# Ledger of designs, part 4: VHH binders against F-box/kelch-repeat protein At1g67480

Target 1, 376 residues: F-box/kelch-repeat protein At1g67480, of Arabidopsis thaliana (Mouse-ear cress) (q9cag8)
Amino acid sequence: MQAFALSGKKRIVNHGMCFSKGNLDLGSRLSENFMDDPLIPGLPDDVAKQCLALVPRARFPSMGSVCKKWRFVVQSKEFITVRRLAGMLEEWLYVLTMNAGGKDNRWEVMDCLGQKLSSLPPMPGPAKTGFKVVVVDGKLLVIAGCCMINGSLVASADVYQYDTCLNSWSRLADLEVARYDFACAEVNGHVYVVGGHGVDGESLSSAEVYDPETCTWTFIESLRRPRWGCFASAFNGKLYVMGGRSNFTIGNSKLLDVYNTQCGSWHGSKNGLTMVTAHVEVGKKLFCIDWKNHRKMSVFNAEDETWEVVALPLSGSSRAGFQFGKLSGKLLLFSSQEETGQCTLLYDPDASPGTQWKTSEIKLSGSCVCSVTITA

## First folded at step 6 (VHH; framework vhh_surovatamig_d1)

Design c40 (from s10b with A33Y T50A)
Fold by ESMFold2-Fast, scan of step 6:
Parts: sequence; C-alpha cells; structure tokens
Structure c40 (fold): chain B 376 residues (1-376), chain A 120 residues (1-120)
Amino acid sequence: as target 1 above (376 residues)
Amino acid sequence: EVQLVESGGGLVQPGGSLRLSCAASGFTFSSYYMSWVRQAPGKGLEWVAAISYSGSSTDYVDSVKGRFTISRDNAKKSLYLQMNSLRAEDTAVYYCARGEDEWYSGYDYRGQGTLVTVSS
C-alpha cells in the first residue's frame, strides 16, 4: 500500500487497486503481518491461489469476506491470470436498463447462458446522462457525464468503479477535465477519454488516459479538431475515434482520428463513419448501427480499414433502434422501440452465410441504455 | 423553397484575394450551422470552412488555415468566405452549404456554386 498526492488528492494504491482518500478509512486497519500467514493452512500460497481459482465467480463476494488476505487475492489482477490458466474464467453480461418513465436505472447481470443473476447495488452519486462505461482489469468504470443543476447542464469529472469480485462501488480519481458525450475505450490496460462537451458546453479536443497501476489520469496529445457525440474503438494498440460533430459545425462527416498509444500521436483520415446509434467490437471488427439506415449494420475491419454491410432481418418499414450486447463471441441486438426487450436478435459473425441471425431467449427488464461484458 | 446563391468567384492571380458571398432564403438562417465546401476539377467534394449559429465559433481545413476567414451576417441572411494568399490548388467550384439540423451526416442543401480560378 502506497500513498500519493495527486492533483490535490491523496491516493492509496494496493497492488493495482486504487482508492481516492475519500473512499478509504485510513485508520481502520489492524497492524498485522500477513507475510507469514498462509492463505490456506498447510498449503504454499501459490497452491492456495490455484485452489481458490476453482471457486465459482458467484461466490467471490463471500470469499472476499473471509479475511483481508483472501479479499486482496480475489480483487487482484493476478487472480484473473490464475483463473485463466485454470480454465475457470466466467463471462457475464452487464446491462444498464431503464424502466418506463426513465427514472429507475439498474444494472442487470446474466451469465454466458443468458440466465439472470442478481442486480448490482445502485451506482453512487447523482443520476447522469452522457457518461461512458468501460471495463479494465475486470472492473467496470462509469465515467463522467452531466446532470441538470438549477436549470443548467453541468459536466461531471466523477469516476466510479464497480468491483465484480466484491460486488461494491468505489470512487476513483476524477478526470482532469469534466466532460460528457465523449469517446471512451480501453487500449492495452489503459482507459482513454477523448473530446465531448465541457463545463460551458464547449466542444473539447483534449484527451486523457487512466493508468490503473498509478490510479492517475494524464493528458495525451489533443485532437486536431474538437469533437462531441463521437465514439471510440480499440484495435492493435491504437484508438479509433469516429462520428460526432463540433460547436462550429459538421466537418467532413467521415473523419477518423487514430491515436497510436506507442508513439503518442494522432493521425487523421476520411475513412470513418458519420453518425451511429450503437457500436460494439468483436475481434478485429467494429459493428455499427447507422443513424439513417436501421436495416443494415456497417462493419469496419481494422486490419485493412475496409467497410462491409450486413443486412438486418427486419420486416416492414418500421425504424427500430438497437443497442448492442456481446456474449460468447456473438452480438445481441436489444430493441429500443419494442416492449421491454421482447425482440432481441442474435448475430453470430462466425456462422456460415445465411445462418448468422437467430432470435435470443434473453429478455431485459427495461430498455437497454448500454452494456459491457466482464470476464473474471 | 430553400435557396442558397453563391457569388464572388472569378479569375485571380496567385497570391491574390477574393471574397465569396452566399445569399440564403426560404429558412431561418440564424438557426443553422453553415459551411463552405469546394470541388476541384476531377476531384471529390472537400469541406473548407464552417461557422456556428451566432458566428462565434469557426473551423477550417488545415490547408486554408490563416488564409481563409468564414463569417456570417444573420440580419442580411448572408454567409461569406474571405480568401487571401490564393494558390493554384485553391482552384475549384465553391458551394455554400447548410448543415443538417439534428444529424451529423453532412449537408442537406447546397447552392449552385461559384467558380474560383487561380492562374497566372
């Protein structure tokens, strides 16, 4: 455990687990030497970790309550590696749903078979829109956004983390710049945020990266042009930013900004997509639902930077909007226009032509706001 | 009927200046972002400059930054492009374009264009 002063905040780090000063009880730990205490009496710690790795994921909160040393094991990045080597990783789908009336947002969880698990505890802080969600090191981050205060939209810099192993929320370091409707993606264990709207509703060109090891946000090179309403995807150590607009106007609508994380520089091209209502990554491909064409998915192949089109199996002339989920290497399309997820489509990109589409048994308790898949 | 009518194009020497104008009618001009786009002979359409509703924010393609200035007069329903230090590569038909209201997808109306030729 180390203590650092960061941007006016004191931060404590424990083996890749990060806490702001306000989220820790600095005086609550007993002075105990865990160096000589075995994880399991009679076993070397490496063997004990292998035994703990065989426990089903649903029991991790209970396992973490046994003692402080087990809690640290279950939360660690190392434990995910041990579970991977044991063939015990479990893929769960987390869907943020909104009920009719728009006031009750909840995170619903389901396993790789689509069986419903318990919902997450409520997110701390005020209800926000324009926030982004991302997964890093097996943890769910909910970043920034805006809320209405005294008749004005106020941009937030707040960052919250959900620990899937402890079933609990904590607060991380705030962004350096409050923002909403920005682009966000994870690249090689780091979280990138790009653009958006700032405190005065201005279009932002600034970008920041979060390092879970240091628990800090650091500015990176800014975009050449400000963008909001954009989205990001990550391929081969690069961040791809597409879509969106600025307070000036609509620039070239196919602008693609690519950040190379190794050399720390932006490169632009006109091989992007304009407006998308939903996007998801599978392997080396980015699947997008076009704002104007609800009967097609636009598919970007990052390897050769080419676009393909996949037809949606829709009947009639209805304009059904969708949000994506990803589970077991397949895409789920949750309808935003249908009754509470009654019409969910399943797309298998690895299936033979003409057999990719099926209906899904998965039903949501409300409309899908966003989703993430977490493997632990 | 939405109309955008460009004027001010012509033949100019390299290093010279031109001022393009666009007269808008048939819509509430002050409610739209406006742009100038151009098409050089044998090439595709290229966005050049853009301006916000009030005129307080502007943006430009890198090749014209510092040389071109976009402006608007909402009372006169007019859009302008001041072009300085013109180069042969600026030769193109210049179009006044109205931004799409709620969609990022580009422009919903363009004028007929005005030809700018930069040549000795």
Scores: ipSAE 0.000, ipTM 0.178, lowest interface PAE 12.7, mean pLDDT 79

Design c43 (from s10b with Y53F S57N)
Fold by ESMFold2-Fast, scan of step 6:
Structure c43 (fold): chain B 376 residues (1-376), chain A 120 residues (1-120)
Amino acid sequence: as target 1 above (376 residues)
Amino acid sequence: EVQLVESGGGLVQPGGSLRLSCAASGFTFSSYAMSWVRQAPGKGLEWVATISFSGSNTDYVDSVKGRFTISRDNAKKSLYLQMNSLRAEDTAVYYCARGEDEWYSGYDYRGQGTLVTVSS
């Protein structure tokens, strides 16, 4: 355990519990209270949770302020399940944007209609690059990366979690191996990190999995070959790792490394994509922006492991790079070019051929660094 | 036909050493980067080391760095892996593989590999 004093209360980072001393005391008290007091007088707790599930998501911080028991409910993985069964899940888009040359990075939040809600509080810790973001159990994780310390590039193992219900950041257990430019994806409620650059800039083959139930990182079988600059996607209980290179390779790898989470083993194939600047999954398809041809999307179908190509509606003068967002089963393409920075494209994979592309009403306050969709 | 034949495996105690050899035929050996990959019982293939076509550059998985040394003899068309300070975790079938994934689309495996068992 690590501990530090804050406002007369000690904050202890317990990697087995994933919360500060203040949160630990709160959590312990909430667990004790569940044995004695009902959530709502006159109702069984399961019925009370169903009633609370009908409240709009925007009011979760207010709901959590009513009492510690309600706060615990709105934070829980079980509450997401209750809201799903009630048909009350809300999909919000979180976009990390850069202001004028990266001076201020902020998370912008939009609802399913693209209406701006609120910005997140600043993330704790030093500013990093090469980090990865992922959503697990309705919470946003920002994992690892690198930063400049005393003029040297330093790989980080830090993991931070944003809880949308509390509008607050907390620190989780650190990775076993500090890394940046690695692959990251959530598979069946667990977070996988694979490869990247290590402390000395070396190419990594090691991989780790995070279990939110135990709040621990555990090594899994290493990649067959080290790679950095790779990316990952998840389909049908499997982790697909593509792209990237090692410090000794001529270029980016066509190797597709597939991890089967049920049997805990890696298998390879040769039908991966070499260079990808942006990727997003929708259903059983992985959409990629090809580094070599920014006028096309390469689309992987996980059911038959085939690739197809979708043309981007770009003018010949455009040199825009793109970052993806996902909202309501549709793709958002955020342009990184200043002149087209306000023009967001919308792609509907389920629309009739020739009608899939539209201009989105969603406007970002800056350049898109990355995005996640959180359903709660 | 590309052929790669591994040899040199065996039973060794922890802390021991083994030298693996690979005899290549059916292609211009000096034009290809070469790799050693391994498969532990019940696990998938794991890359261990790569050496450039000229032998000037080498790369290793972090768990073997400082313990293993990859080398080649282009005149003899042979690849080697010197394994020192062996650990139980190094127990695996070791395969000689052609390439370093880039333009080679992964590795070509020929024959059955060579078994290395580290046990006390």
Scores: ipSAE 0.005, ipTM 0.270, lowest interface PAE 10.6, mean pLDDT 79

Design c44 (from s10b with S56G S57D)
Fold by ESMFold2-Fast, scan of step 6:
Structure c44 (fold): chain B 376 residues (1-376), chain A 120 residues (1-120)
Amino acid sequence: as target 1 above (376 residues)
Amino acid sequence: EVQLVESGGGLVQPGGSLRLSCAASGFTFSSYAMSWVRQAPGKGLEWVATISYSGGDTDYVDSVKGRFTISRDNAKKSLYLQMNSLRAEDTAVYYCARGEDEWYSGYDYRGQGTLVTVSS
C-alpha cells in the first residue's frame, strides 16, 4: 500500500478500487503516473483536496466530469474523510418507491431537511424481490434477491453499486452463494450477508463478508442452523441476526445469533424478536415493527441487550405496510395502509416524553420498498 | 411429567457400531426438534446431532458426519442414533435432549443418559 498526506496526517491509498466494465470485470488499478499528477496546478495535493472538499455534494457529478483526476478523487473513500475533517459532510436520504400500479420502481433522494433532490438512474439487471440494500464507504449496494425466469423462481448472486458522487451504477463481484430473503448489514466497513433461501429454495446457514478493499466476498463461519426471512443489525463491531424461520422449529424463532467480527465466532441467545416487518438502526438502538402488533415499536438496546416498547400514534386496523428511514438522528416511519393512504411520521428520541412523534411533511410519490441514508 | 429414557449404550470395539434409542413421554413429541448430546469423562457437554420436528432435516457435528445417523418415529415417540465406525474419542455418556440449541444450553429437558465405551 502507498501512503499520502491528508490534512497533515498520513493515509494509505487502496489501489484496488472496484470498477465494473461488463459482466464480471472488477477492480482496475490506476497508473502511478496518473496518481502523481497535481490535482490543481500550483497547489500541493492535500491542499487541493481540501479546496475540492468545500464544494457542495450536489455538484460532485459535474466535478467528476471535468477531468479523470477529479473524478478519481470525488469517488474515493479518502475524499469522504477529507470532507468530514472540513465539516462538509452531507446526509442524504435515498428511498426506493413503487408507484400505485406496482410498475415503476425508482430511487428518490432528499437532503437533510427532507427537500426533494434528483432521482437516481434506473437500477441495472432484472427486477428482483427479496434483495437487500446497504451502504458501505458512501456507496449504495443492492445485493442478490430472486426473480422469475422461464416460469421458475431463481435466486440471484448479482451485486450492484450506486456511486452517489458519479450518479452511476456499476456491478461488483457476485456473492459466492445466490440467495434471497437473507439478513444483511454493514459492520465497520464490511458488508455481511447471512442465511436466506438458495437456488433450489433450500434454507441457508452460510454467511459471507464483502471487503471493499479487496473487492471480494469471503465465507465466514456458518450459522449453527439455517434460517430465512431473518434480518441483521450492527453494533460495536458485532452483527446481530434476528427473526426468521428454521425447519428445526415450529414457527418463527426468538433466536439471536451474534457474530463477533474481531474473533470470527458466533454466539447466541433467545433474546431476539420474531417476524419483523420493518427495522432501522439509530445509534445503539434497533427499532422494529413486529408483525403481530403493528401498533407498537419494539426497541432493542445493544449495550445491555434489553427490549422496550414504544406506542405508535396510528389508528389503522390492518397489518400496515410500514418501512423505516433515518435522517439527522431521527426516525422516519413511512406508512402505506389501504384505509389511510400514504403518510410519513417522524420520531425524535431526544424530544420530551409525549412529543417524540410528529407528522412529517415528507410525502413519497409511492409506497416505500426500502430506504438508506448516505453521508458523503 | 416430561420423561426421556435412553437405552442401547455399551462396550464396543473401535470400528464397531451401536444404535441408541430414546423413549419420550409427557409432551407432544412431534412438535419438538430433538437432539443427542454427549459428555466425555472430564469434559463439557458436546452437541452431536439434531433432527427437525418432522424428521425432514438433520444436522451433525463435523466429527461424526458420515458415521452417525439421527432418526425419529413420531408415532412411537422415539428418537434414535445409529453410530457407525466408532472411535475411542466417541466414548461418552449420551443424552437424549428436547430442543435444538446447544449454543445457549437451550435444552429444557434431557434424560439420565446411556454410557458408550469404545475400547478393546
Scores: ipSAE 0.013, ipTM 0.361, lowest interface PAE 7.9, mean pLDDT 80

